# Ledger of designs, part 25: VH-VL binders against Protein BCP1 (BCP1)

Target 1, 247 residues: Protein BCP1 (BCP1), of Saccharomyces cerevisiae (q06338)
Amino acid sequence: ENEEEQNGEEEIVNIDFDFFGGNPEVDFHALKNLLRQLFGPQESTRIQLSSLADLILGSPTTTIKTDGKESDPYCFLSFVDFKANHLSDYVKYLQKVDMRLSTFFKTMIDSGNKNCALVLSERLINMPPEVVPPLYKITLEDVATALGDDKHYDFYIIVTRKYEVNFDTDDDTDSGKRNKNKDERSKKRVKADEVDYFHEEDRFFEKYAKIHFESEAKKGVISSYMILDHEGLVKSIDELETEISTW
Short names: E, the ipSAE of ESMFold2; O, the ipSAE of OpenDDE; V2, 0.75 times the mean of E and O plus 0.25 times the DockQ between their complexes.

## First folded at step 14 (VH-VL; framework fv_cixutumumab)

Design n1 (from k1 with light chain K50E N52K; at its last look DockQ between E and O 0.74; V2 from the best seeds 0.82)
Fold by OpenDDE, look of step 15:
Structure n1 (fold): chain C 247 residues (1-247), chain A 123 residues (1-123), chain B 108 residues (1-108)
Amino acid sequence: as target 1 above (247 residues)
Amino acid sequence: EVQLVQSGAEVKKPGSSVKVSCKASGGTFSNYAISWVRQAPGQGLEWMGVIIPIFGIANYAQKFQGRVTITADKSTSTAYMELSSLRSEDTAVYYCAREETKGYDSGSYMDVWGKGTTVTVSS
Amino acid sequence: SSELTQDPAVSVALGQTVRITCQGDSLRSYYATWYQQKPGQAPILVIYGENKRPSGIPDRFSGSSSGNTASLTITGAQAEDEADYYCNSRDSSGYHLVFGGGTKLTVL
């Protein structure tokens, strides 16, 4: 993040956001890029992103675009049916991440009476969180239509990411001056690595998550996994919307 | 520090049932997965099953399916393993363990173990 | 159910290096976890994931994997390392855990 302070005239660009359903003919490449952003460079190598993009585009998905329906999306939200896609590469990936997820999946398969959606969402960094409540509402409506009879999923598995705020990439200070003075390495109390959210909505999801676990930080990024019930998801979105209204 | 405290030793007759408890102290029980592992005298470790207490859902090893029931009480942060139709071969030390993860690269691992509960099945 | 196999016993001279190997098809897809168990004690986690050590485990313990095998290596074996070592992983389905038969390590 080269903060080049280009003093350029803050041209306030008014951007209009439009919501569209997923379009397999238009959104595929942009979706893959967003997925790569979502999972990061390491996890992306463990997932067949093309297959996942296809899966998403075959599922209830809402996108946000700024330049019409034929443009690349800047944001997407998808609810992928777990049972219908239980043999997918993505599900296998999730199964490998944690035994809790694996056990959960097994139970979903065996019981047959509960449904789970795999939730995937990502947006460009400059996208405002204000788009998130309507994004979820629209997509939930689409799900209700897809499932029929205004049905909804019982559970939602959300994969997201967090970051460490004080991740000093020590790599750049290789400059040369060996000055020897060994002494007072003040035990800089490794201040509890302040973790922050890429997505504001994740604060609310975590609050209502039945299960929440995180990976170790890798290059300052933490993978976060949550299981929510439907009530928890709805409450999360409602609270987010309320919070946004106070801004 | 998370600790798992198990119930005391049990002596049972063949055909009876045994229920072993595992109480968690410290941490957030709601996020845990609890595995049960047994070890017969002079034998290796054998995984029996796992529960996600927050959901009350359990998965079992095929060998024990239908004979073992793993439950949890969230209010007391206690997991239970009940084994029915006991046989002499079920004589073992039974362990509960917390299953944890740190992402894809860590996989799942059992980092906290109970001290074990000895169950003796004798006529 | 995918079985994990281990040698039942291995020996190592004090200060030498020993490798304990676990073999199974599921290891192609899942990491092995290694546990140390001393007589009368509960198992202790020693290695997990891709060569990760929990706090308190000496650096002489390391893990590796290749194909359908996983290995625990003790570099510079100490007398206190004499114990049973078990590998653990998911089965091929990914829904169950399985243990190897265990390896008794004797430090000579």
Scores: ipSAE 0.846, ipTM 0.921, lowest interface PAE 0.7, mean pLDDT 91
Fold by ESMFold2, look of step 14:
Structure n1 (fold): chain C 247 residues (1-247), chain A 123 residues (1-123), chain B 108 residues (1-108)
Amino acid sequence: as target 1 above (247 residues)
Amino acid sequence: EVQLVQSGAEVKKPGSSVKVSCKASGGTFSNYAISWVRQAPGQGLEWMGVIIPIFGIANYAQKFQGRVTITADKSTSTAYMELSSLRSEDTAVYYCAREETKGYDSGSYMDVWGKGTTVTVSS
Amino acid sequence: SSELTQDPAVSVALGQTVRITCQGDSLRSYYATWYQQKPGQAPILVIYGENKRPSGIPDRFSGSSSGNTASLTITGAQAEDEADYYCNSRDSSGYHLVFGGGTKLTVL
């Protein structure tokens, strides 16, 4: 309930963050909870989260924990190989969302020489964006090891979310008779800056995305879908790191 | 305010090829998906394929695989459909349409259509 | 064989209710989308996502589905509703689109 407007009230600067690989013996339920948060209440009902959590635990994955390797992760990043998992429930979900995703996936299946990762990442609200650049660097190193010969994926499919900002009724309404939301409905005051990010890194991913599209808002939550190539992913993380240095 | 403007009518001989254009105005063309749909006289609609212009990636209906090539030129915001080895049965109106989504609950749909290009194949 | 099947023609009396159906196995997994086409014109979107109307489509148009069947319902049919109606969906692979054969609606 307290405002985190001061550095001293943001205890995250004083907490040790330790990086671990995925742990199938302990991480399953925490990953399901993080996935439920990532997709939100509507989309999470359309994905078999247990199956997706198992898939993550079998993929290059980095978690962040504060209470040792046997504790629950507060943050994760995973790169799930598309070709190996093209029949998974998660791919069926993505295929159904949009023709651009299904067309892209068909091309990856038909190609003998290009590959793609399904990117999943989420963190608890108290985790700072400063963890994101090292999180990606560590996990991309694990990908290079898994693919061999310092290789990387050619493309990355990122699914994330944004939210609509709501306004108060004392925003130049002057009316006191009806519900405050009725005065807001009489004017189109919603602008592009009325949508905000849960993940600061998404601002940079959007800048470099080759494809970016969004769902309609449902209960204030907007699903966001992006396709990046490797150069775009690396540039996004580099620019985020630079931006963080100015904070 | 997205509009799709198609090239004019074509008359072709059997065995030749035709290339129909579809120029987009409004929106961000590189972020589109453009489908091609044809309609022979007195017949129904038939989906031919789709392109994602930013990647130049196309997917084709099995019936047209090997005869159709769908391309895009991002600099002119134009998609193209080329059909080769023309037969009289290819006489049809050819439409381009933009594929769109509003998320999982909407799926994909074609929200903006060109007016169509009539292609007549006769000797 | 995941094609979509429509009756080629149906009739409705002015002001009455009509259902236009579309059948196919892929409709168990993928939404039907409905297009209206009048003579000499390009198709226009009437229903997407099973039951949603785009802006400008009258509320007398509604969509529904059950099992392998999708339906377009027009309540209080008007003369301007006389047109061809096409359902559209994914094939069984989910990678391609397919249209039904179309239904010619005559308003009597």
Scores: ipSAE 0.843, ipTM 0.925, lowest interface PAE 0.8, mean pLDDT 88
ESMFold2 (binder alone), look of step 14: mean pLDDT 89; pTM 0.931
OpenDDE, look of step 14: ipSAE 0.843; ipTM 0.919
ESMFold2, look of step 15: ipSAE 0.836; ipTM 0.922
ESMFold2 (binder alone), look of step 15: mean pLDDT 90; pTM 0.935

Design n2 (from k1 with light chain K50N N52K; at its last look DockQ between E and O 0.69; V2 from the best seeds 0.81)
Fold by OpenDDE, look of step 14:
Structure n2 (fold): chain C 247 residues (1-247), chain A 123 residues (1-123), chain B 108 residues (1-108)
Amino acid sequence: as target 1 above (247 residues)
Amino acid sequence: EVQLVQSGAEVKKPGSSVKVSCKASGGTFSNYAISWVRQAPGQGLEWMGVIIPIFGIANYAQKFQGRVTITADKSTSTAYMELSSLRSEDTAVYYCAREETKGYDSGSYMDVWGKGTTVTVSS
Amino acid sequence: SSELTQDPAVSVALGQTVRITCQGDSLRSYYATWYQQKPGQAPILVIYGNNKRPSGIPDRFSGSSSGNTASLTITGAQAEDEADYYCNSRDSSGYHLVFGGGTKLTVL
């Protein structure tokens, strides 16, 4: 039996990533889907995603597409101005999450001297982290243009997710056959469920975050909240870029 | 385990100021929010304000606005509450508490409390 | 400022169930947090969020919410449960914390 070694020529599909500004006419639905991914099934129900998508598309936003400007984005990054949108549903959501965020918001409103951006970013799972540094750099340039005089935000609020590595998704498959033998495996002391990052950049954001707190794990997903200053954000991106260069 | 240690009892005259300290130990002070709550004798709990020490940002209850100042020293992991223009009605036990969260479903809660500082305002 | 209201006093027989209720408009938007306070002591967190108990709090303590109300329930009251109970929440603005007036629980 001649095992024909099908030399499957691994067709290296060269995918070109193009960067575009947010397009309200094209990106809305895809953006909502990415937002659902970003927040997960539970948190997504607590946020008006359509309103948030509109907010994002009205803000400095960069998207990454592979099939031209009329295609769906595979990635986005947005800096939403907090002060301009302090009454938004999204801000109300964030206020409910934690008193630190609420207090921070109050101070931003009262002092008037500092500016804060609400950072939202998500990408499809197959998108490489290599796109993240240019994504941030491009968007920051857009922000500088929008704010005028090469200005930047003083603070950034980042919402992201982490996951538990050993989370057995019990497939609720209803199939009745309780096979008896699963009892013995349950006693393995679930070692302290190692938490990992969906996005590598979050490692660096956490490192430089002034405030960082997390939710309890739900279905293996942890919500993560960070406040960074501008210096911290820049350092995070620079370090990420440096690390990527070593890959 | 995180602990909050408050300064000792104070006796003050009307019109004076009092500054109570709250030192945190056993945790990362930088990520905390510290609330101040007072309780007059035989009365209920009254929220005064909160600080985010890492930023030095404080928010106050409207009742105390302009009369209370909450500060923090990150180097010593200590929060301070200063109340000025003291009146007899300010006689109370003053508590500091750590405000924490575990996400949207937990909300904010004060899980660690100081033992309280008695402030007596008397002529 | 959004106010939270509580009954000033309630009584329960030993081993019976008691519900302490907190009412306020802000409770429609924010969870209530419950604190127990015994004489001469600092408050202790007993219930927070959606019926969450801190470590060390007995399972006889539970929380619920409906509309503009939140409730602390003690199922099978013990003598040691005699204390003042305070509800706490955000005000309607979400920027401030507010306490209820407190409820004195007497165990008979």
Scores: ipSAE 0.854, ipTM 0.925, lowest interface PAE 0.7, mean pLDDT 91
Fold by ESMFold2, look of step 14:
Structure n2 (fold): chain C 247 residues (1-247), chain A 123 residues (1-123), chain B 108 residues (1-108)
Amino acid sequence: as target 1 above (247 residues)
Amino acid sequence: EVQLVQSGAEVKKPGSSVKVSCKASGGTFSNYAISWVRQAPGQGLEWMGVIIPIFGIANYAQKFQGRVTITADKSTSTAYMELSSLRSEDTAVYYCAREETKGYDSGSYMDVWGKGTTVTVSS
Amino acid sequence: SSELTQDPAVSVALGQTVRITCQGDSLRSYYATWYQQKPGQAPILVIYGNNKRPSGIPDRFSGSSSGNTASLTITGAQAEDEADYYCNSRDSSGYHLVFGGGTKLTVL
C-alpha cells in the first residue's frame, strides 16, 4: 500500500491484508515500535514499552500483516485485562495521569464485580481506516472466547493522540515581548478550535465516551484518554462502519 | 467559567448525620471528578474522598471509610457528601473541589473550589 | 502525624525570598501541588506538577521537587502573600490524596 502500483490491466489492484493472532516469537519488536508511535516521543519514555508489549502478546490480540505470519505487523489491536495486570507499569502510568483513572481503577479492584480492558491499537500511516471495524469484531470475538460464555468486558480504557493544525508565519521574529499574557487567551482559543485525528475511529469513541480528557498540547500533539462502556464501544464501531460505507 | 455552589451552614447533634450539596455550573458535569476536603477550626486541610459523577462511583480516604457517602445527581449537576455518626471533632468547614489534569506532567490538582459549608456538631 | 510534613510557621521580611518545604516518601513518585489559603476563604491553587503556575498566579511563586522534598519559593514577598500554604500529593497507595499540615507565612 506504500507503493503506488498500477499495472497495465484495467482492474483495480487489490492488496490482501492477512489477519493473525499475536505471535510471541515474532511480533515483540514491531509491537514496541508501534507502541512508541502510539504514545509519541514524550509519553513513550514514561511507559515500559517492553513490559507492555509482553502484556499485549499474552492478551487477545489481532495483527495485520502483508508478507505472511513471520513478517512484522503493520497494525494491531489488543484487549489487556485490567484486574490481572493492575500492578503493571502501564496501569501505574495511567493512575498518575488523573484522579478519574485512579478512582475508576480503585473501584474495579475493590468491588470485584466488574472489570475493564486496557485497549491498545496502532497502525502505520498507510493502513486504511477500513480495517478498523473487522479488526475490532474479530478481536472482540476472541475476547468472548477467552472470557467464556459469550462474555465481554464492562469497560474499555483507550489512550490515543490527536494533533493541532498550526499556522506557520514569518512574523514571529519581529514581535517583541509586550503584555504577552493578555494575548494568550486568543491564541489558545484558535489552537483549541483546530484539532484533528490520527485515528478516525477516535471521533466515534469520543462521541460515546463516558469520560474523556486530554493533555495540553506538546509540540502540537495532544494525548487523549477515554473510558467507554461496552455499549459505547460497539456503537462506535458500528457508526464508523456505516460512515466508511459512504467513502 | 466553572463554579461550585455549596449548601448553607448546618448545626447537628452528636450521633446524627449531615448531607452537604455542591452544585456545578459550566462545563460538562458528567466528565468531572469532585473531591471533598474538610478543615476543622484552626486546623489543616483533610481530603475525604472523590466521586466520578457519570459512574456514580467514589473513593474514600481510609479514615472516613464506613462513615462517608459521596453521591451525585447528573440531572441537577450536584454532588453530595453525607457524613454519619457525627462527633464534636467533625465540626469543620467542608469544601467541594473539581479535580482536573493537563496530562501526565501535571498530575491531578483541584482547580475550582466551593466556598465551603460550615458544619457545627454540638457537645 | 501527616504523611506530608511541613513546618507550621515561617516568617519573611517584605521584599525578601522565602522557601516553604514539604517532605514525604510519596513525593518520590507523585507530584506536589500547593494551595494558598487566606483567613475565611477557600484555598486557591498556586503550583501544580511540582513547578507549574496556573494562569493568574504571579511569577514570584515557583516550585521544585527533589527526592522526598518539595518546595514552594516566593521571591520578593509582598504583604498579600501572608497566608497558609498547603502541599498536596498522593498517599503511599497512589489512590488517595493527602495534605501536609500547612505552613503559616507571616510577612514582616
Scores: ipSAE 0.836, ipTM 0.923, lowest interface PAE 0.9, mean pLDDT 88
ESMFold2 (binder alone), look of step 14: mean pLDDT 90; pTM 0.938

Design n3 (from k1 with heavy chain E100K; at its last look DockQ between E and O 0.59; V2 from the best seeds 0.70)
Fold by OpenDDE, look of step 14:
Structure n3 (fold): chain C 247 residues (1-247), chain A 123 residues (1-123), chain B 108 residues (1-108)
Amino acid sequence: as target 1 above (247 residues)
Amino acid sequence: EVQLVQSGAEVKKPGSSVKVSCKASGGTFSNYAISWVRQAPGQGLEWMGVIIPIFGIANYAQKFQGRVTITADKSTSTAYMELSSLRSEDTAVYYCAREKTKGYDSGSYMDVWGKGTTVTVSS
Amino acid sequence: SSELTQDPAVSVALGQTVRITCQGDSLRSYYATWYQQKPGQAPILVIYGKNNRPSGIPDRFSGSSSGNTASLTITGAQAEDEADYYCNSRDSSGYHLVFGGGTKLTVL
């Protein structure tokens, strides 16, 4: 019996990524889905995602698509002007998340001389991190154009997520049998649940963040908030790019 | 356990300034917000302002805007509240407190308080 | 600035239940935090968020919210519960903290 080794030629599907500006007519629904992914199931219920999507699409935004300009984006990055949108639902949400953010926002309002961008970015799981440096560079150029005179924001607020590596999802089985022997398992020092990143770029953002805080883990997911200055953002992207080049 | 140790009682003349210190011990100072709250004799609690020590940003109650300055020294884990143009009405116990937020559902809360600093403004 | 209002004084018999209420527009958007203060002492956090108790706070203390109101309930009041209770929240802007006027609780 000649086992014909079907040499399955792994067809390397070359996927071309194209960069587009945000399109309110095309990107709205896909953007909402990506936002749900970004914030997760719990936080998404606390945010008016439609309003946020509109806000994003009205702001400097870059999307990545694979099937032309009329297709759904697989990735987006947006810089939303805080001062222009300080009364938005999203800002109100952020104020409720952490008093430190609220304090920071107030400072931005009072100083008049400093500008802050609310950074929102998400990509499908299969999108490679290689797209992130060009995504930021393109969007920053758009911002410079929008602000005029090659200006940039002074600060950036980044919202992202982390996850616990050892989070056993299995405990949702409601099975009633309180077996008694749970006493002995208590002594295993829950090894400090290793936290990892959904997005590699967050490692670099954290490194240069002026403020970084995390929520408690909920269902293995940690919400992470960072405030970076412009220099920190640029350095983060540059280092990411350098790291990527070594892969 | 995190503790906040405040400076001692002050007696000041009207028109002068007072600077109260709040030193954190037993934990990380820089990652939290420090609020200042005062209480006049027989009166309620009054929020004055908050600082984020790690960032050096402070926010103030409108009532005290321009007259209060909150600062922090990260190296010594010490927050400061300076109140200028003192009046008799500023006679109060001044508290520093650590302000925390554990996400959307927790709100803001002050879980660690200093013992308070009595400031007396008298002619 | 959004104000929080409290009754200045309430009384409860020993072992009975008492509810201290805080009212304000900001409470529609933000949770109330409750502090207990005894004479000559700093305030102590007793309830925050939906109904969170810090370590060391007895289970007889509970928090609730409805509309523009927040309430602290003491179920089975003890003599040691006699104190001033303050509600606290963010103002309507979300940028500042505000205290209620405080409620003096007397245990009879």
Scores: ipSAE 0.735, ipTM 0.873, lowest interface PAE 0.8, mean pLDDT 90
Fold by ESMFold2, look of step 14:
Structure n3 (fold): chain C 247 residues (1-247), chain A 123 residues (1-123), chain B 108 residues (1-108)
Amino acid sequence: as target 1 above (247 residues)
Amino acid sequence: EVQLVQSGAEVKKPGSSVKVSCKASGGTFSNYAISWVRQAPGQGLEWMGVIIPIFGIANYAQKFQGRVTITADKSTSTAYMELSSLRSEDTAVYYCAREKTKGYDSGSYMDVWGKGTTVTVSS
Amino acid sequence: SSELTQDPAVSVALGQTVRITCQGDSLRSYYATWYQQKPGQAPILVIYGKNNRPSGIPDRFSGSSSGNTASLTITGAQAEDEADYYCNSRDSSGYHLVFGGGTKLTVL
């Protein structure tokens, strides 16, 4: 493993994707659409997405694009400073979800020497998880530049989603393999409580989260909320990168 | 099923302090939020504060700021509320309760309550 | 911090419908949560969010809100519904909880 400069020269993914900073002249509407996807149809109605997109564009943000820097992003990651934005609509949304979030935020405001980032990331479903480790590495360098004396945040608030998986084996299925005995055929199964991830990185974030809680499912979507410290964030990304190397 | 078991009744003199315990069973205690609520005789419920045990972070109602300390011991799954400089009007039943959510549209609510600890402050 | 106001007492005839109200400016932004308390017992949760009932709470209990007012409605009141009812919500800061003064429900 060699440590290399994260300046355009390390395009790890063998796809025609390029990494750019947030572009306020171009990215606003695409970011709103990605945020609508990230939060899902219920939660997106509870957040002023235009305001949040503006916060993202004023924060350390990396986008991934396929058609040059003037095209719409397929993926983004942003670290929005909590203290600078503690009166924002997005923070008010988080405060309403759970007392743990509101108590944590109050402590950050009152302590004066610790801070957290509101982490927002989404990608189109055809974007591979292999983009995630370089995405975090690039953006965390931008965070270090922006913070000066503090090279990283103490904590990270991650909001994401999961979905209920519909596993349906009807009597008339043609998609089954023909190498099993008939007595091994299962009756029709619906696993409404089976849950899967939109973002593979969330498996690792959950492993290291100090706090993790989820909403009830609404129309098959489960909102997931996590607080990680910096060590947990870095370990999550390192372990994801290691897992990817086995693919 | 989560249960909250509180310490026994206390009789205290004015000017002293009291520390009430709340032991949790079930679930992952580190992920809890535990609120403390008191009720003076013949009066209503009064929220005192909340703790997040994994961080040891507490938030207090303004009325009690400076007199109340809420702590937690993760190794014993126990939350504590200590009220200092006791006065006769602090005579009350003190409850602990677990805060919970099912997401935005549920808000936060106290789903599990302890049975209460009676604290009597008299000379 | 914000205040929640409840009438101290209401009565309902057996089998009739009653509304218990809770008023406060913070209710424009935050849901009210409703607790029932019988003498000598800890409170129990009866309504949370807009109108969610926990398991074991009869469907005659419902919640609603409009403007700065939240309401607990009991349709077809039963003798066992006689209790004190408290609303609870966030204060104006959003960081603290506050209870209303409680409403004693008498079933006649």
Scores: ipSAE 0.744, ipTM 0.880, lowest interface PAE 1.2, mean pLDDT 87
ESMFold2 (binder alone), look of step 14: mean pLDDT 90; pTM 0.936

